# Designs tried in a protein design chat: VHH binders against MCM-like protein MJ0961. Part 5

Target 1, 362 residues: MCM-like protein MJ0961, of Methanocaldococcus jannaschii (q58371r317to678)
Amino acid sequence: RNEELIETLNELGRKKNIIDILSNYLISQIKGYELVKKAIFLQQIKGAFKFLPDGTPLRRDSHILLITDPGIGKSTMLRRIARLFPQNAYASVTTATGGGLTAIVTREATEIGDGWVVKPGVFVRANEGTACIDELTVDKNVMKYILEAMESQTIHVNKGGINVKLPARCAVLAACNPKRGRFDRNLTVIEQIDIPAPLLSRFDLIFPLMDKPNRKSDEEIAEHILNTHIETATKDYKILGAIDIDGITVDEKLLKYYIIYARSCAYIEENQDLYLGEFDETKLIMPYLTDKAKKMIKKYYLEMRKLGEGDNPIPITARQLEAIIRIAEMHAKARLSDKVEDVDAEVAISIIDDCLKQVAYD

## First folded at step 25 (VHH; from T5 with D109E)

Design U6
Fold by OpenDDE, fold request of step 27:
Structure U6 (fold): chain B 362 residues (1-362), chain A 121 residues (1-121)
Amino acid sequence: as target 1 above (362 residues)
Amino acid sequence: EVQLVESGGGVVQPGGSLRLSCAASGFTFRDYTLYWYRQAAGIERELIASIDTYGDTNYVKSVKGRFTISRDNSENTMYLQMNSLRAEDTGLYYCATDHYDWLTGSEYEHWGQGTLVTVSS
């Protein structure tokens, strides 16, 4: 049964446009927004495991920020992702506390006296998963905690005799409204983001999603809702029907398997034995970046850097370079490749470039 | 300034009920774990109930099933419903809160003045 599943997954990975198809299926409740869906799908695949010489793990997660007009269905997307895997988590800043996002230490009564208990927050619970943070800009007081969590990918607890570091290696999918509640066409996107620069810079991808009434698009959305009986404004996640991809029936379960299969790089033969025993992430073989891909990414980065020498609202730094690499790795994994090739780099560059253009020029 | 003010204490017969309140001010109430302590004569102060920011509650064994701790974040008030009171429940009841700042490493502990509960026939 496992062999058959693996064969099916491998076959899927060989299909043309499989990433586009699966990403759309992942968030089929909402019509459109293909690029955002693709980015979120890739985010779930995660990048390659990398370690510094001292054994410190490098960030493999891509962080995504959605800045949306009301009614776009951002909460639906976040909830869908939050329910995709057990290690994914959802929180709204409106109801969240700093401790709730990270961790809290509380006293509890015991028979032997008072004891300290550590309770994990959203970022800790979302370790090796995705933290979906809704209404990010509603309370600025919690931003510092989010920033700290995103930066360190760990939560250090040192209270009441408890001294532990909790892993919080998670991708962040965050959503918020524009500063004025809706996008103003007379203002740049960056002027309408009510997020401090340090936190904003931690996001690899920023998607401004504007509600633009368009008859054709609106008609498509309406038809989609009517045909699928799935409302974009619904807060409830509904299990979606299966889709057919060249004779392969893909349901939610198979989609999840595919994501995990890609994420874990189990499609690489050398890794198969590693999953049979004690798991050691340091021994896991990841797709390697080819010279051609490196060259392409480097070229783009340098070009971006040159363009940014002016009054660019978003400074181009090494962080953007790292983001491109991560996305390229995610894309390679998503197509079940043991190599990050030029095609992966192209897609990564395209996504980043689109985001930058939207944020800086629109 | 952080302030915690207990109320609702008094004299009650065994088997009776009391509801204690703790009004809080001077801090973001929703961000803190809240505690009820009590101190009987000649006995060290003991933690009897807690409610954290997630809404999870904890009780000392002696009050389990009889006492209920709750919080209303909209009113910045914590409550302790005390049922089936016993003579051994007599004491000064304190509201408390503590917060650990993960960024600064600072710990804050605040206490109310207490409210007296006397259970006597």
Scores: ipSAE 0.331, ipTM 0.736, lowest interface PAE 1.1, mean pLDDT 87
Fold by OpenDDE, last read:
Structure U6 (fold): chain B 362 residues (1-362), chain A 121 residues (1-121)
Amino acid sequence: as target 1 above (362 residues)
Amino acid sequence: EVQLVESGGGVVQPGGSLRLSCAASGFTFRDYTLYWYRQAAGIERELIASIDTYGDTNYVKSVKGRFTISRDNSENTMYLQMNSLRAEDTGLYYCATDHYDWLTGSEYEHWGQGTLVTVSS
């Protein structure tokens, strides 16, 4: 049974445009936004495990920010992702507290006296998963906690005699409205983002999603809603039906298996035995960057840096380089490859470049 | 300035009920864990109930099943419903709040002035 499943997953991985197909299927409740869906799909795959010489893990998660006009269905996307895996979590800033996002330490009465208890927040619960943060800009006071969590990938608790670091290695999928509630065409996107620069810079990908009336697109959306009976702005979504990919029936369960299969790199033969014993992530074989991919990424980075020598609204830094690498790794894993190739680099560059252009010039 | 003001204390017969209130101001109420303490004469102050920011409640064994702690974030008020009161419940009841700032590492602890509860025949 397991062998059949593995064979099916491997076969899927060989299909043309499998990432596009699966990413669209992942969030089929919303019509369109293929690039965003692709990015979110890749985000679920996560990058390669890498460690410093001392064993400290490097960040493999990509953070995504959706800046959307009202009515686009961002909350539906976030909720869909939040429910995808148990380690994924959802929070709305409208109801969230700093502690709720990170962790709280509270006193509790015990028979032997007062005791301190640590309760995990969204970022801790979403360890090795995705924290979906909705309505990010509604309360600015919460942003500082998000920044801290994103920066350290840990939650440090030092209260009531408790001194502990809680792991919070999660990807962040955040959504917010533009500064004025709706995008103004006369302003750049960056001018309409009401997020402090330090926090904004922590996002690998920023997607401005504008509601642009388009007859064709609107018709497709309408048809989709009518057929699925799912509203784009609703908090609820139905279970997805199955799709057929060249004779393979893919349902939600198989999709989840595929994501985990790709994420874990279980498709690499050497890794198969590692999951049978005491799991050690440091021993996992991850896709490696090929020289060709490195050259491509380096070239792009240098070109971007050169272009940014002027007053660019978004400075190009080493963070963008790291983001490209992560996305390329995610893409390689998503196609079940043991190496990051030029095709992966190309896709990563394309996504980053598109985001930068949209944020800086629209 | 953070202020906690307790009310609802008084004299009640054994088996009676009281409802204490703690009105809070000067801070973001929803972000804080809230506590009820009591201090009987000659005895150290003890934590009797807590309600955290998630709404989870905790009670000391002696009041469990009799007391109910609750909070209304919209009104910035915490409550303690005390039923089946006993003589041993007599004391000063204090409202308290505790918060940890993750950025600065600072701990905040605030106390009310207390309200007297007397259970006597």
Scores: ipSAE 0.271, ipTM 0.703, lowest interface PAE 1.3, mean pLDDT 87
Fold by OpenDDE, last read:
Structure U6 (fold): chain B 362 residues (1-362), chain A 121 residues (1-121)
Amino acid sequence: as target 1 above (362 residues)
Amino acid sequence: EVQLVESGGGVVQPGGSLRLSCAASGFTFRDYTLYWYRQAAGIERELIASIDTYGDTNYVKSVKGRFTISRDNSENTMYLQMNSLRAEDTGLYYCATDHYDWLTGSEYEHWGQGTLVTVSS
């Protein structure tokens, strides 16, 4: 990477509201849903590399579930993300198989006899990327595969003498419709989710996206769609046109560079040398959690636990705590910080809190 | 119970064509790779064609370009179109599938009863 590019990326990272701007730009095809876009953007940054004493990596991926009314453009979002990086993948449950999601082992005829071949599925292909799973609730039979993949972040293959553990360290961006196809205003959101609790609990963030008529928002959406059609008709439509951020021209390429730059923590000077030699992820310096951020997160978690002492539709567990930490790390990285600070914790808490309220309280 | 039933076998002259079918039931058809095997008299059974869940096909060299394996997931049926048949293609043809449970690590193999293909002048 050239020095000019790095300078540009660093400069971008210093801009006010850069995360909001870039997240909106990432999914500019759809008007609105700023929080969802922000979450997806952060998801692409991923959390910090951390390892247990035995060398086992901790999950740094945040999983997001979109529960959407028809017409909101969930598939567009998923496809956009799936095409963002080669490590990202897309699958629709309507056409997906268990093997297609994980891996398949097949016998093939060769000149020297029959042999076994392992072919990677979506989760394996999406290693170090994002698996976009569309229409999640259409077929419940495949959910067990998704759950297994999400839990272990590996795919175990033990067939035909092949015993291999395939890495599947990917974030999941999943989308589905409510149980009845559309949200019912008379029901809570949780009552309208047709996903088993074990799988549902694996998602860090759950966004119910309801199509509510609103004059202002509808006008904005309409204007956006019309402009898109006009541009298309004139053959001047660019899927992702460049934007100007305080004199810096940001196109899709630069956006991608920024995401990778943030994700890899290459903005930390000590890490730059690691990318010039043999890469060892265990040597990478990642943003560390400050005491102030720690205290803030701890306080929030304890408060939430206290509030949830009853039978809540979504129980507050250590998983939510870990989710907050991951999101805070993602946010710190997204602003190119070597520290997870109170501002990062605040944003993470805000996002989680908003999701919980939406899902639990309708 | 998993069932595989082959059909379409018969007697054909060299250079002729046959289409074999394998009707499947008792499992989620689309989730599994399917295979055609054949066994000639006095010879061990050999894998001749496979079609996986991605739709990718594989053939043994001796049938490549002459045989076409396909599947219809909506009908739970696998096919083998055999063209330019040769005397050496004579044998009992079997359809098969391998079931693999990813959660338990268990593997199950299922076979049809076979259909006889005789290529003779």
Scores: ipSAE 0.334, ipTM 0.731, lowest interface PAE 1.2, mean pLDDT 88

Design U6
Fold by ESMFold2, last read:
Structure U6 (fold): chain B 362 residues (1-362), chain A 121 residues (1-121)
Amino acid sequence: as target 1 above (362 residues)
Amino acid sequence: EVQLVESGGGVVQPGGSLRLSCAASGFTFRDYTLYWYRQAAGIERELIASIDTYGDTNYVKSVKGRFTISRDNSENTMYLQMNSLRAEDTGLYYCATDHYDWLTGSEYEHWGQGTLVTVSS
């Protein structure tokens, strides 16, 4: 039973364009934005488990911020991801407090009196998953709680007799509008982001999604890409129906299995016994960076650092280098590879480069 | 200045009903968990109902099914609908608030003066 499923998943992983197909399938109700859809799909795969020499885990989640004009569909994307897995969750800053997003402590009546109870918020409920945070800029007082949750990935409650640490190890997919509700063509993207620098720096990927005039060339390119994927899949999507990939029927259920299979690195034979026993993430075998991939990533980072020394300010730092590595790891896992190769590095660089150019050069 | 003002107490026959109100001011009402306590003569105060910032409610066994706590964040007011009152429900009814900020460790707790409910045959 599971052997037939595994064979099907492995066959899917061998398809050259599988990541493009699955990312478009995941977010099929929104036209265009292929690179954004790919980044969100890879976010669900997560990076490799890695540890410092003292055993401290390195961050393996990438955080994504969408800054959109109204009507682009940001809430649709966030809700789609929130519903993908039980450990994903959605919240809007409009309806929440900082405590409500993280944790509150209340008294409740018991049979012999009252007692303190901890009630987890969205960041705790999304532990090991994705927290989808909509309307990020509506309440600036909430941002400090979000920042701390993202930095520490724990929420320490110390009230009365309660002293607990609640894990909040989640990826963040956040969305907001520009400062004035819509992008102003006369301003750079950076000038229109109403988020304090400490919080903004926690997002690896910042995507501006603008409601641009319908230019024939851009529309034709977008429609061509979509038509090619539809013809390859052999089916039109009606909401999130099934598609056919070379004789394999892919539906919501199979998509979810594929993501879990890739995320867990269960496709690597050495890991299978670990998932049957007591799980120890420090012993998982992860895709490794090839020398060619390392050289490609290093070359890009150094080139972009040199550009920041001129008139073209480029906000690339060591954090972006780490983000490129995480995204390359995600891509290798998403194609069920035991190696992070130059093709993975190329895609990761493409995503980061596109994000930086849109933010820095408008 | 934080203020909590209870109202709606009075004398009622067994089986009767009362609705208590707690008007709040001086703080951001929706951030606080709200409580009703009662105290009979010679007895320590007892938590009888709570409503948190999510709107979730909790009741002590002796009032469950008879009392209903609610909040109206737009009016900064908490209510306690008390039905099927018994002689044992007689006492001072206090509203209280609580807020704990895990980020800073700050704690906020405030009490009203109480409103008297007397259930007499």
Scores: ipSAE 0.516, ipTM 0.823, lowest interface PAE 1.8, mean pLDDT 83
Fold by OpenDDE, fold request of step 27:
Structure U6 (fold): chain B 362 residues (1-362), chain A 121 residues (1-121)
Amino acid sequence: as target 1 above (362 residues)
Amino acid sequence: EVQLVESGGGVVQPGGSLRLSCAASGFTFRDYTLYWYRQAAGIERELIASIDTYGDTNYVKSVKGRFTISRDNSENTMYLQMNSLRAEDTGLYYCATDHYDWLTGSEYEHWGQGTLVTVSS
């Protein structure tokens, strides 16, 4: 059964447009937003495990920020992702505390005296998963905790004699409203983001999602919503029905398997044996960046840097370069490749470029 | 400046009830665990109840089932409902918090001045 599953997964990986299909299927509750869905799908796959010579892991997580007009269904997306895997977590800033996001240390009375207890917050719980943070801009006071978590990928607790670093290697999928609640067409997108620059810069991808009236899209959305309501009323509503991809029936379970299969790089034959023994992440073979992909990414980065020599609202830094690399790796993994090729680089560049254009020019 | 001000103490007969309040200011109330301590004459101060940021509560065995700790984050106030009071509950009751600065890693303990609870016939 395991062999059959692997064969099925491998076959899926060879299908044309499999990433687009699966990403759309992942968030089928919402119509449209294909690019966002693709990004989120890739985010779930995560980048390559890389270690410095000293054993320090490099960040493989891509952080995504959704800036959305009301009614677009951002919370639905976040909740969907939060429920996708046990390692994924959901929090709303409206109800969140600093400790709730990170960790708390509390003193409790025990039979043998007072003891200290560490309780993990959202970022710690989401270790090796995704932290979905909703309503990010509602409370600025908690942003510092988010920033710290995103920056260090650890939560340091030093209280009551407890000095511990908790791993918080998670991807962040965050959502917020524009500064005025809705996008103003007279303002740039960046002017409408009420997030401090240090935190904003930690996001690899920023998606402004504007509610633009479009007859065709509106009709489709309306139809979708109406159908959903009808189905729900009849109790026959399945959140995620199975889809057929060239003769392969894909359900939620298979989707999850595919994501994990891609994430773990278990599709690489050499890695299969590693999962059967004492698991050492440092020994896992990951897709490597080809020269062609490297050149492509380098070229793009340099061009972007040159363009940014002016007063660009979003500075292009080495962080963007790393973001491109991560996304390219994610894409390679998503198609079950042992190499990051030019096609992966192209997609990564395209996604980032689209985001930048939307944020800077809109 | 962090301030904790206890109120609600007084004299009560055995079996009676009191409700203590702790008004807090000078810090983000919702982000911190709060504690009730008490100190009886000649006895070391003891932790009797705690409520963390998740709303989870903990009690010392001697007060379990009789005392209820609660917090109202909107009012920056912590409460201790004390029922079925006993003579042994007599003491000075303190509100406390362990303020932790997550950015600096510094821990600060803050205490109120205390409120006296006397249980006597």
Scores: ipSAE 0.329, ipTM 0.730, lowest interface PAE 1.2, mean pLDDT 88
Fold by ESMFold2, fold request of step 27:
Structure U6 (fold): chain B 362 residues (1-362), chain A 121 residues (1-121)
Amino acid sequence: as target 1 above (362 residues)
Amino acid sequence: EVQLVESGGGVVQPGGSLRLSCAASGFTFRDYTLYWYRQAAGIERELIASIDTYGDTNYVKSVKGRFTISRDNSENTMYLQMNSLRAEDTGLYYCATDHYDWLTGSEYEHWGQGTLVTVSS
């Protein structure tokens, strides 16, 4: 790799607010919602590689559901994330079938006659990446294919002499509108989610994004649109897609390098030899939980479990505890740290707590 | 009951054009890959064109560039536009479809009755 590039990436990682800056750069289509932007950015970083004693990998992806009013910019944002890496992919349920999201098998003409061909859908194409699924709630029959893909992370095809398992180990970033098309402020968020409980439970983070009337936000949007037209007319228009961070020009290319650098933990010197030699992911060194971070996460989990004692619904499950740990790992990696510290745990807890306060789940 | 009904066959001069239609009923049309096969006398049916649920098409070499398969999911109808017809294109043209559901393992395959195309030389 370029030594100057590595030095630049390391310098970026030392900026105390780098995650906030990069998440807003990546996800400019959503105004405000800093925790949501951070969660989506961290989803691209992925959790730590961890394995059971028998070598079985633990899940490192977190799944995110956005429930939005119209006009928030969800489709543009999903397409933006889908185009970030070759292994990311986009599909809309409105134009896809259940097979089309996962896999179809067709006959095609060949030189010898016809033959069976497997055509992968978005979940298979997004293997090791992110599947961006738009309009999740439009077709309830499609949901069973999505649920199975998320649950098993494998699509098994057994047709016409083809017997193959297609990996579909991907993070899911999904979006939908509320049941009635727009949030009703007289109803709770949970009442407005048109998703069966089995599928809903597969999402680690559920964010409602409401388009409330906001004079300041509307004014900012209007000014941005007007300024774009003025800048293009005057030829004093800079090409959108680059920002300056303390003298470092950050564009799409540098952002992608930063995410890969963080995701791979290549910033940890011991891992650099592994990427040059025979690769064994079980030997990768990952950020480790400090005692302070572990205690903070455990304390939050136990406090939330205690709130659910008696006849009250339990606001948190072991699934959410695992999600907090994964998000804390993502945050540590995103700041190029070899430790998951209390600052990482605090951010992970803030994200989960915000989701739980807005909706109640097991 | 699933049905596929071809139409549009007939007699045409070499170099001429025909447009075949396949009207479908009794199944969820958009979920199925659709095919055109042709059968000349004494020969097994040959797959000549396909169009999947993504809209991607495939053609046998002998018709590539001359024939165009298309589908209209709102009309539950598949088409085959045949241009630059040759005597060797004479035969019975079948529409067909299949569906495989990897989740349940279910398979469905259906054939039409055929429509005759004769290229008179």
Scores: ipSAE 0.516, ipTM 0.820, lowest interface PAE 1.7, mean pLDDT 83

